# VH-VL binders against Protein STK_02290, part 4

Target 1, 225 residues: Protein STK_02290, of Sulfurisphaera tokodaii (q976g0)
Amino acid sequence: QEQLVAVNELNENLGKVLIKIARDSIANKLGILKINLEDYLSSLNDPILNKKGLAFVTLETYYGNSTSLRGCIGYVEAVAPLKEIVSKAAIAAAFSDPRFPPLSKGEFDNIIIEVTVLTKPQEIDVENRWELPKKIKVGEDGLIVEYGILYSGLLLPQVPMEYCWDEETFLAETCIKAGLEPDCWLNNKVKIKKFQGIIFREEKPKSEKILIIKPSEVKCKKEEI

## First folded at step 4 (VH-VL; framework fv_acimtamig)

Design s25 (from a16 with heavy chain S107G G108S)
Fold by ESMFold2-Fast, scan of step 4:
Structure s25 (fold): chain C 225 residues (1-225), chain A 126 residues (1-126), chain B 106 residues (1-106)
Amino acid sequence: as target 1 above (225 residues)
Amino acid sequence: QVQLVQSGAEVKKPGESLKVSCKASGYTFTSYYMHWVRQAPGQGLEWMGIINPSGGSTSYAQKFQGRVTMTRDTSTSTVYMELSSLRSEDTAVYYCARAETYYDFWGSYLNYFDYWGQGTLVTVSS
Amino acid sequence: SYVLTQPSSVSVAPGQTATISCGGHNIGSKSVHWYQQRPGQSPVLVIYQDNKRPSGIPERFSGSNSGNTATLTISGTQAMDEADYYCQVWDSSTVVFGGGTKLTVL
């Protein structure tokens, strides 16, 4: 049967496996590792990894004391096993993010890989739309704004933490990402969905130490230099 | 390997309706959006609309609003496009085309057609 | 409504470089994809996201996109490249195709 991965069933050891799937998928595409990817994924028999899941993979260039975004792609519909979604997202983040050129072999040892596993987005239904800010929590929820099928915007749970936004600002910014006006969340034809997540991140490039980060632990960028 | 196989050619009279099918195989059907694009003889490509096979949600080009309906059957991995009130100007090859749905860090929608069906020729003539 | 403008035809001698333009207002802020359609066949993706090649597409195909013009470039053009070429963007709530360019290799 179709079962969905719950973020609370993911531990540090599974996080290490997800990072390894991402790293190996990229290495295989670069020719650094030569495997049959389908056979590789089929060899991973952990029952949790075989449940449907949603994930983003983020790549950052590492400079010792700082990092910069190098790629980020994710999937928000639970249509394939988590292991396959992480593999696909990793390849897409490395080679198909339109903001960046495809990742080169020379960069492979200098990137940090981060995997964010998401809960299934759930629509927030309210009688009074002015109550929407009270139904979301910065530090816990990510948001999706949808108007029909073609106007859609998503912000991960860590984004409002990084930019020190309150809940109303978070709603407005997600509306803007959807290509809509900042007050779009007051329109009853606009769908607002929320989801949660858990972040697994390499401490440094190719590190065996994986960090588990909750969105609430992400520090405000405005308070940093 | 990915395949999109469409139903066979149709001959229709003005005022009738058509229904074209597109059967997907070689991938997870609900993981990709499906688009319909048509091409009149000697003309360019014209987008008709999109369906999300997972939830069944649709969006149609304004020109086809009120005449087109897109549906899917997840048990057979098949998408359908129905066009009503046919006119001679609807004579065209109709294509289904697959697009992956994904979001970047800022939530931008990213999409392009990586696989196309073989096309279905529909002739509308009196 | 957003419009993409392509030349209706381009002719090139075998082995020479063909250049096909796709004009659109501020198109450099959009991702441009290119499709090749040989006579009687379905379109095939040859360039995606301005300048990236899918697996199986020869390296003689390249793309660029800046300002108001995106360009598909085919180096060392071969007879097999004779086809119609379409540019495509996503604009707001619709998919927009250019009118198509017939490439003739004489």
Scores: ipSAE 0.013, ipTM 0.609, lowest interface PAE 7.8, mean pLDDT 87

Design s26 (from a16 with heavy chain S107G G108T)
Fold by ESMFold2-Fast, scan of step 4:
Structure s26 (fold): chain C 225 residues (1-225), chain A 126 residues (1-126), chain B 106 residues (1-106)
Amino acid sequence: as target 1 above (225 residues)
Amino acid sequence: QVQLVQSGAEVKKPGESLKVSCKASGYTFTSYYMHWVRQAPGQGLEWMGIINPSGGSTSYAQKFQGRVTMTRDTSTSTVYMELSSLRSEDTAVYYCARAETYYDFWGTYLNYFDYWGQGTLVTVSS
Amino acid sequence: SYVLTQPSSVSVAPGQTATISCGGHNIGSKSVHWYQQRPGQSPVLVIYQDNKRPSGIPERFSGSNSGNTATLTISGTQAMDEADYYCQVWDSSTVVFGGGTKLTVL
């Protein structure tokens, strides 16, 4: 009935629009911008942005040559148009991430906004659980671990790249995020899902230059320049 | 406007089954998990379980395992909670409550009940 | 199983500050949500994720959460605030509610 946004449909121009949606949604909530958000989103008639999508919005505080995490929230059910999901995730990342206080007006010009658009998670089916690491590729796949509907953990595709994990470590860490033991992926009652993504990121706070980052391009923290 | 409208009060006898409905409107039904919470007269809130209306998957509190069943009908945007083998201790107001489910960077579920149904009083007596 | 403990009752004079505690092992590592329930009515979310207010909730409601105690604070308490208050957390296996606190404003 309705088609889902594919990662390969997203180019730099759409990435700029997604960042703008995130930036404007936060600005509106802070009172910096005065818009009717529903009317704003309705005015965006791009057919790709009106397809259902999944996204995370990440906010980082910018210090010139370094950044620190300031908020990150995402949605992995394809139940609303991409434009609405990005707006909602941006507001949640800024004001509803329990690790941080709500974003203040004074911080707005000092944060970098990053939008990660995800493919629909697909369950990995294997006859033998020890084959799971071979069905996952660090630098390409993000993971979801589910046990029933109460235990769930998700790690974005760039995370194992940043921490220099192999596929087995990636599975174990996602189990831990789900509140399970590191070897949970060997339990046949545990569902393992994978997804891919593409990252759009401001080069600097409020920059017109938007970077397109593939997870495979994310630098390992242990590597030297 | 978001609304959760529950079925009316019921009087049941011990051993019978209860089925309460909760009709959702004003939002995309499959975008939010639905929980069931009950409250015995003069007592606190007790969580019974959760249903994902999108796929129909469920999870129940251990106390109700084997007696509770949660279902949904996407064509009518309605969730149902069925409780079997009723006892007098099941006398309570039963609530449906909506929760938004999303993940932070660390994969943590972020669930809180932003809207509640009006409640359904169920009296179990001989 | 994870347990949240609340005082059974708290009394406060109109205009004074009411505080309602919610105790739990390492609760500061969890997100705490607070619900207000007036007699004969459904619960209403008043604080979510430790310290955030939903639209329509007065600014006199605030929250905090650290260590083993989360706190709901109502400044300038009004007669309309008289209600039962419940804290709630998500433990990885279940939803946990506190036992509830009856706030009396007299």
Scores: ipSAE 0.029, ipTM 0.616, lowest interface PAE 6.2, mean pLDDT 88

Design s27 (from a16 with heavy chain Y109F)
Fold by ESMFold2-Fast, scan of step 4:
Structure s27 (fold): chain C 225 residues (1-225), chain A 126 residues (1-126), chain B 106 residues (1-106)
Amino acid sequence: as target 1 above (225 residues)
Amino acid sequence: QVQLVQSGAEVKKPGESLKVSCKASGYTFTSYYMHWVRQAPGQGLEWMGIINPSGGSTSYAQKFQGRVTMTRDTSTSTVYMELSSLRSEDTAVYYCARAETYYDFWSGFLNYFDYWGQGTLVTVSS
Amino acid sequence: SYVLTQPSSVSVAPGQTATISCGGHNIGSKSVHWYQQRPGQSPVLVIYQDNKRPSGIPERFSGSNSGNTATLTISGTQAMDEADYYCQVWDSSTVVFGGGTKLTVL
C-alpha cells in the first residue's frame, strides 16, 4: 500500500525497532556486523514499517553529561517504506553528512542514535498570506518551504522550540534555510507545508531504553542552565 | 545491479525536436532524482535539469528554460528528455544521471551523480 | 553565475602524485564532487562531498576543500588514470561543473 505512516501508529516497541534498524545499518557499513541488508529489511514484516514514511536520523557524540551533533540526514519525500528510509538515513547520517568525516568503528559505541518520524507534509493554503502564522503551531508543526524543486528548506518541529522562536520567526528562518529572503512566505509562488513528528532516542549509546520525545517537550535553549 | 540504459544515437535537422529516453533498473525508480547533463564534442559537462520520478516535478537550467521538457513513466521506470527548436550547437552526447533524494539538514539537497547512463549522441546538422 | 576554474591539463610521470585544483569563490563552504571521464565513456564518480570515496574507487584518490580551492589528489598515478576530471558543486538552485582537466601520465 501507498498509505503513509501516522505518528499515532508509532509506539515504544516500534521506536525500538527503528533505532535497531539505524544501529544495525551503520554497524553493517562499518564491518562490525556482516549481514545482507536487503534480506535483513525484508525480514521485518510489521505492517507499519512497510508503509511509506519520512524520517531523519540524528547522531550525537556522547560525553556522559553532554552530547554534540555528529550527523543528521533525512528524507523529505515518502519514496520508500519507513524501514528502508530509516536504514538509508542512518547510513547517510553516518557517512554522507558533509559537515563531518565518515563515522569510524571507534566511534560506534560512543554515539547516540535518534530517529524522528514525520507525517506527510500538507500544504497550507490561505486567502491572505499574513494568516500563515495563525495556521502554524510551534511545539507541534515542522515546516517546509518550496520554491520549485531546487529551493527547498525544512525545519523539524523541535527546532523552533530549541531556539525559542515564535511562528513568524519560524516561517522566516525556514525561508532562509531554503535559500530565500526571510519574507519569502508572503510570496504566492512559494509553497508552505507543515508536518508533525515524533522522536525516538537512545538514552545513552547502545542503551536498551529508548526515549519517546514529543517536540512540545523540547526545552528552550535560552532558559537552560 | 543498477543500470541506466539510454536510447540510441539520433541525427536531426535544425528546428526539429529531440526525445531521449533513459530506462532505470536495479533499484526503486521513485527513490532517486534523475538529472540530464550534456557534453558537446570536445567540451565539458553542462547541466540541463532535474526530475523527481515520484511526483514528476521538474526544474531546468535557465539556458534551456522554454525548450526542454522532462517526463517519466513509472510503469516502465523510464525518464524522457525532450529538447525543441534544435540548433547546430545542440550537437552533444546527452546523459541521464542518478542522485539521492535525501536531505542534509544543514546544507540542503545533496546532488552528486552516483550512476550515469551510457550517453546518447545527437548530431544536429543541416 | 557561479564559476568553477580548473587547469586545462596536468601532466605527471607514472608513480608520481597528480594534483588537480578547482577554484571557486568561497568553495570551502560548498560540497565538491569529482568525476573521471575516459575517452568514449560516461563520467564516473571518484570523490563526493569533498573527500569521500565511493565503493570501488582506489585509495589513491583523495580530496580536500577549503577557502577558495578544492583539490583532487591522485597518489602513485597509473596509466589507467589518464582521463578528463571534472569538479562539481551545487549553487543557487543549479549544478555547476568545472571546465575539466585532462590528466596525462607520461
Scores: ipSAE 0.047, ipTM 0.651, lowest interface PAE 6.2, mean pLDDT 88

Design s28 (from a16 with heavy chain Y109W)
Fold by ESMFold2-Fast, scan of step 4:
Structure s28 (fold): chain C 225 residues (1-225), chain A 126 residues (1-126), chain B 106 residues (1-106)
Amino acid sequence: as target 1 above (225 residues)
Amino acid sequence: QVQLVQSGAEVKKPGESLKVSCKASGYTFTSYYMHWVRQAPGQGLEWMGIINPSGGSTSYAQKFQGRVTMTRDTSTSTVYMELSSLRSEDTAVYYCARAETYYDFWSGWLNYFDYWGQGTLVTVSS
Amino acid sequence: SYVLTQPSSVSVAPGQTATISCGGHNIGSKSVHWYQQRPGQSPVLVIYQDNKRPSGIPERFSGSNSGNTATLTISGTQAMDEADYYCQVWDSSTVVFGGGTKLTVL
């Protein structure tokens, strides 16, 4: 299938499967699970999982009453089936995030796994660049800023919710993330793309209970309770 | 198994154009960026540019801008690097090299070369 | 333009620890990757993202990166480690390589 996974095709059951793919891929790399990963992925014959998709995997260390970031890697081009993308992103988040040492076997039972599935980014085409803030919606859209092939910045849909940004601030922060000036979105040589997403998250490490989180449900960090 | 197989050695005259191919196998061709790196005899590695095989987008090192063109053919999983107006100082081994196309939320794009082609020796002489 | 500086050569006796430095302004804020190139062969990735080792690379290879210097360390150096070593970073919109270090094991 050359169709891309749509967010509304994903339910709790598929979210559990995506978390399991992430968990098993990491466990296999750690030697906790001994599988042939290619055979494992080939055995997953769900038609939705065989569509091309985009995903980020986030790992957090769990302390009972709090968590801390442990890894976060994703794919923003629809280059492989969703099942393969989640597997690759999970391995990369655990072992290839440059902010952290590779995940150890002893940490495996103490991390929370979160999978964010994204829609295909769509370029926002406007005649007047000042209309850009009106074409994006905090709580719904994530943003990508591109200038050429190598200047690029991406912010997930939950990020402006966490930091209580408005649409103009969201555009400026994504420009900064791309290594550009905060007003880069006014330059017509800069491409602005938007996408949507859905978040699947373990309630606690290795939990059978998977939370489905919409970006609009994410609260400002200082107002979470 | 991942393999990058490049075209054979070439001898060119100054002013001619070079076209080197790199055929990928063992992975999804459009899932990884491809870079071109050259190495003059007894010298270090010099980056020439990058191509995204999915969309065909390219970016070139300033030194080669205007002389280099990178293209790909998704039906054959092959990338090409063309260098025009050849000079004797273009004598080098030319490598294609694969890079992961994943994005780190805090660090941006991650680019390291996990697989390299065998290299193509190009000699430019009169 | 960003520049990475490596020593031209490093010599060690077999079994000793070799260290190869890669200097760059604020390089500790970048991810450093290291390649080994034996004569007549293509480069091979030996360390990526400062200190991570690809599958198949011996544990005696390790890396670090802080401040203005990244370092490749080879413990218990063997004759087969004799090669040129290149550090590499991604700086904004370009790949930058160090000049390379010839490691001699004699």
Scores: ipSAE 0.012, ipTM 0.590, lowest interface PAE 8.7, mean pLDDT 88

Design s29 (from a16 with heavy chain Y109R)
Fold by ESMFold2-Fast, scan of step 4:
Structure s29 (fold): chain C 225 residues (1-225), chain A 126 residues (1-126), chain B 106 residues (1-106)
Amino acid sequence: as target 1 above (225 residues)
Amino acid sequence: QVQLVQSGAEVKKPGESLKVSCKASGYTFTSYYMHWVRQAPGQGLEWMGIINPSGGSTSYAQKFQGRVTMTRDTSTSTVYMELSSLRSEDTAVYYCARAETYYDFWSGRLNYFDYWGQGTLVTVSS
Amino acid sequence: SYVLTQPSSVSVAPGQTATISCGGHNIGSKSVHWYQQRPGQSPVLVIYQDNKRPSGIPERFSGSNSGNTATLTISGTQAMDEADYYCQVWDSSTVVFGGGTKLTVL
């Protein structure tokens, strides 16, 4: 499908399916589940899952009262159906995140899986670059900064909420993420794109209860600006 | 089964231009970046540039800026590399190579070359 | 301009462990990939992201990356491992290759 998934098309039932796709894809790679992944994905006939989509999969190690990041990989180009993107992102988050060793079989029951589905990024165009902070909204927008083909940085909509950033700080941090100076957003050769998202998260490892989290609902955990 | 099949060997004279093709199959053409890397006889690998087949955007190594052009044709799943004003020092095997395009949260885009074309020998002489 | 430094050649006897270094300023903060190239053939990815092995690459290949040096290690080296080896990183707006190391197994 050439149409893109919109976040308002996604409900709790679809969120459960997306988490299941992520969980099963990882389990299959670990040898815990023995399926033909292509046949598995082909059996999913929901029209929404067959639209092109953008998604990140985040894995966190669960300690009961706290979690720690274990992997996070995604796709920001609408190149494949949402079901395929979630599967690929889950496998990449578990085994190809360069910050972490590949996920082991013994860790599978102790990770929380989170899937963030993104809307299509839209370039923000302003006459005066100093107006960019007024065109983004913390609690609603994620950001992408692009400079040519080799410099790119993305921050999900929940990130500035977690760190209590204002819009200007959010722009600066996304520039840094792209490998650029924090004031890169003032350079008119740099593209600034915004997108929205919706988060589906296991309540605890392998939970049947899937939380739907809107970025605006994420609580500030740090006051460092 | 991923395959990258390049055009055949060429013999060129100094001052001429070359155009090498790389036809991709076995995967979604627009889902991966394509790079061009060359290797002069007995020498190491030298990166020339990158193209995003989805949008057609490119970035070239400074050494080749102004002489190299990369393009793609999505209908045939083919990327092209053109190099102008050839010199004898441009004698090399030219490779196309596919790169994974995962975004990781720390370093951004992850790029390693998982599949390479068979190479195209270009000889520039007299 | 970022530079990766490799030894020009390394020689080992069959069954011995070969180590090929790749030096770069603060290379431990980058992801290092390694390619094997046999004479007349295209390069083949043998290690990606410092220490990960692609499907089909023997387990005797391993990698590490810390500080200013990344290392490709080949345990129980075999005649078929004789090849040129290249390290590679992404640095700012460019792809950087090491100069290559010729591994001889005699």
Scores: ipSAE 0.030, ipTM 0.609, lowest interface PAE 5.4, mean pLDDT 87

Design s30 (from a16 with heavy chain L110Y)
Fold by ESMFold2-Fast, scan of step 4:
Formats: structure tokens, C-alpha cells, sequence
Structure s30 (fold): chain C 225 residues (1-225), chain A 126 residues (1-126), chain B 106 residues (1-106)
């Protein structure tokens, strides 16, 4: 329970269980399932799911050939077992993301659920802060920027791949997400942390097929002539 | 079943220090942030600061910087708020209040106070 | 520093709709939470994130937030709703509360 979940401990079968936890937690809140959530989670006795973990749950509305963001909430500190974190993040993504109204029963069958499990963030130690871009690898690392307890920005490892960013741009964009200036990573009072992740995603709403996505497999989009 | 139980009322003299406790039960103590909010007699709510019980990190409202200290004891699931150099205007009911720790990409930390302690009345007078 | 403005008092007859405003510059871009406080009691969350109700809060409580004004609405107001109501936002890294509104049901 105290040891953190490592990305290489997670396989397709566990990914399916994580997606099921997220879907069932949301369904229970909508009244689609009538379960005691605490008993449900207690019945999940897989050793990996009982280790502390970090996760984000992303919900997207599915339109057949496209999707749009519908919610995204997660945890950046290992405070509870992975099974509980995924359940809580799913509920929060559906009902507590301030960008969106609470998810309705009518939407439940039209959303894709994605669970990103994170490794423990590690602070990057450098003698000279200009070396920070050399300690980060696009396609492998996600970033967290922290300034005190309340200023925090996180970008998942797939984000810089999607937007074709280099490491310096990745640092600057994460500073902006924290509510700080783009060069915040040069300030020695600002903490820069990196982590890795693995993504489990429904192929389509309620699909039995769960995709395993590695950030390095996300293709950089190119400008068309 | 979630409960936040605070220490009892206190009478203090100007210049003394105050230490209020808030004992949590019915949930995993380290999974939620704890805030402190005070209310002077007949006045509104005033935020004092926040503590993360897991790591012990804190952030205080500027008005209380240098006078307030927040700590916790994980073995007893208790958060403490200490206020020094008391003045008559520190007479208030002091509340602890719980908040989730999750973040989103858009808002950062935005959470609300879902459970509150019963309050501790502190009177500062000669 | 950011300021939230509430009316000091609002009076309504039983069964009527009470509305309590919370004014702030561009408050519609912020997430607004509302707390109910009865005399001698701790605050209780009644609305979070502009318009969402916690489990156990009656359906007659609702909220909205647009432009420079957030509003708490209580339909079919009952005597038990008599209390002080506070709005709350985050401004940067600090919590800001409104001054509070005393709701009288008479």
C-alpha cells in the first residue's frame, strides 16, 4: 500500500480494471449502478491496485470520427491506493471539473474514458538551471511546475508530442499552466519535477477493447502546405 | 461519518499565543487539505491559510504571515493552528475546514470546503 | 485585492423565491461556492462550482454565475433557510469570501 505503483507493473488486464473502476464510479453517482462504492473498492484485492498511485482521468465526448474534451481531473500526490485515486478522479472529472456542467445520464454512453497512471514525480536537480532542458525528454517525460502549495501546473507526457514542442518550449508552457511567466523555470524558488506515464483508453464509448498508449507513440503534427 | 472536532473555547490576554486543534475522523487524514478560517463576532469569514497533512507543507494569507503557524500530527489525525502576538481584534471563532487535493489543467487548485469543524471561540481581552 | 460584494440582508415571505447576489469583477470566469451558516453553527456547503449541489442539499437551492454577478437562488423558501449566506472564490492563490447576506424568512 505504501510502495508506489510503477508503470511497468501495469498491463492490459489491469488497464481494463482501471477503466472499469472509473466507469462504475461515474455510473454509481448517476444512479445507473446502485452499489456501495466503499464495499466495491474494498472487494478489489489485486496487490498492484492497493499500492499508492497517481492518476488523471480524462473524459471525451465521442462523435464517431472526432472527440472533444468533457472533463480532466487528477492527483499529483500519492495520498491513497490507485483504485481509490482512479475512482475519485473519475467522479471529479465527471462532476467537479469547473469548465463543464455535471455529466448527465444521457451522456454516459457517449463518453470515452481515459486513465493516465503517473510515476512518482522527481524533482530535477541541476547546478545551472539552463541545463534543465537537457534533463527532460519529450516523448518520455511529463512535467510539473510548483511554486508553493497553490501554484502548480502539470502537463502530461503526450502533450508536447501532440504540439511538436521541444524541451525548452515544454518547460515554458508548463510554467504558463502554473500561472507563472514562461521563464519561471529559471527561478530557483520554482520546483521542476518530471514523471512518466502510461495511458489506458477506451477505443470507443464502453468498448471492451482498451488501448495502451505510450507517449513516444504520439505523432507530432506537421503544418500542411 | 466525517467529523472535524476542535478544541474548546479559550480566553487569552494581548501578547499571548493561541493554539487550536482540529481532530479528523471518518476518512483518510492525509488525503485532504485542511484550511483555517476565522470569524470575528458579527463579522464575515476570513481565510487564514492551508496545510497539506501528508507532507506538512503550508501556505498562509498575507495578513497572517509571521504570526500564524499550521502543523499536523499524522499519528492522531490532528491539525493545529497557532497564532502569536494576540490582539483584541483576534477575538473570533476559528474553524478548520476540509478540501479535496485534486487539480485540473485549467484552474489549478480550486476546491471548496465540504466539511467544517464546530469552531473554537477565542476571546482576547485584558 | 479582489473583493466580493453581497447585499447585507434579503427578506422573503415563506414559499417565495429568494435571490442572493455576489458581485465581483469578471466573477463569471471564476468558480463560485456558497455556504449557509445558521446562528451559532458552522458553515455548510450548499452550492459548489457555480451551480452544483452537494448530496443532501435540497433541489430548491440553485446557482448561476455570469459576467460580474453570481447568484444563489432558493425557490419555495422555508423558515429553516433563514441564515447567513457567503459566496467564495479563489483569486490567484488566496481564498476570498463575500461579506455575507442575512436571509430573513417572514
Amino acid sequence: as target 1 above (225 residues)
Amino acid sequence: QVQLVQSGAEVKKPGESLKVSCKASGYTFTSYYMHWVRQAPGQGLEWMGIINPSGGSTSYAQKFQGRVTMTRDTSTSTVYMELSSLRSEDTAVYYCARAETYYDFWSGYYNYFDYWGQGTLVTVSS
Amino acid sequence: SYVLTQPSSVSVAPGQTATISCGGHNIGSKSVHWYQQRPGQSPVLVIYQDNKRPSGIPERFSGSNSGNTATLTISGTQAMDEADYYCQVWDSSTVVFGGGTKLTVL
Scores: ipSAE 0.099, ipTM 0.687, lowest interface PAE 5.8, mean pLDDT 88

Design s31 (from a16 with heavy chain L110T)
Fold by ESMFold2-Fast, scan of step 4:
Structure s31 (fold): chain C 225 residues (1-225), chain A 126 residues (1-126), chain B 106 residues (1-106)
Amino acid sequence: as target 1 above (225 residues)
Amino acid sequence: QVQLVQSGAEVKKPGESLKVSCKASGYTFTSYYMHWVRQAPGQGLEWMGIINPSGGSTSYAQKFQGRVTMTRDTSTSTVYMELSSLRSEDTAVYYCARAETYYDFWSGYTNYFDYWGQGTLVTVSS
Amino acid sequence: SYVLTQPSSVSVAPGQTATISCGGHNIGSKSVHWYQQRPGQSPVLVIYQDNKRPSGIPERFSGSNSGNTATLTISGTQAMDEADYYCQVWDSSTVVFGGGTKLTVL
């Protein structure tokens, strides 16, 4: 009876474990930690971590007062337990993000790891498509746009906060991410889904202190002076 | 442990229909998309389409739209590809291939084929 | 529609480095995957996501992808590496393959 992980089941202690899974998976791949990854994951017997889950792992290079993106990969199909998804996403973010070279051993102590766990996406059903912006809340919802099996785009809930988008802009940008025109959300054949998420982030590289960030708390860049 | 086993070689006449099977084992059948790719003698790889075994949803390459149908049977972990109105140009080896897929935050959707069936040679001649 | 361009053939001496190019408009923004096909056999994944090796693929296989060209590199090329090599991307709603490169080791 595998159930999908719910965001409200996740607390600070589980967030710390998820960050540790990401950190250890990367360290093992770099040869810093010498473990059998399969045995390591099998030893994690928490019932919530053994439920199917969806997650993104983001890596940022730390410069003291600022950070820069170093990798970001996620999985949105409920095909494996959360512990395995986080491990796989962490390895992919570190070594398989095509925007960046594979992470080196020298970088390991200088990156911040962030894990975003997602709720199961739910289709937004409206009689009039012009009502879609009113069914979405920037600061709460992430979006998925789907057209058939091949066109799909996803934006995490923190993205419209970071870029100071309103709900219509958020819909349009998600359409573009899917490879569709910006007004794709007006087409009845296009499915619009929303989901929520919770963010766990190291305060600084390898920190014992794990921050729990709600998307609504993410700073809008235009409000930065 | 992952295996994709396809049906045997076939000889067809122009105008007939072809149905190739691909039986999956060693993994959860509904967790991975399955694609069909063909290769004419001495030619390159040509993508035909994709099926989601979980829901049965499909998408086909424009060239084959209207002639190809992909289906699955979850009880036997088998995917089928049917091609109608066969011509001599349809002579090819037909492969099923399992896809790994994921969403990259910046690059979007991607997939690659980690396991391939052994291929099914189909000869269409008079 | 999106097109991937490969040289039809590449020849190298044993022990030398072979490079196979895959050209595509802004291909550096896509993930490129590479398949090896020996005569009479099914394709085998040798590189995925630009530069990653599946388990069982020798260290001598590597990849890169930037700008308008992705490259498969085989160092210390061996006779067993003789095969056709295909690059592949996902472009919006379709799988696109390159035309294939025949690698000869003589």
Scores: ipSAE 0.005, ipTM 0.534, lowest interface PAE 9.8, mean pLDDT 87

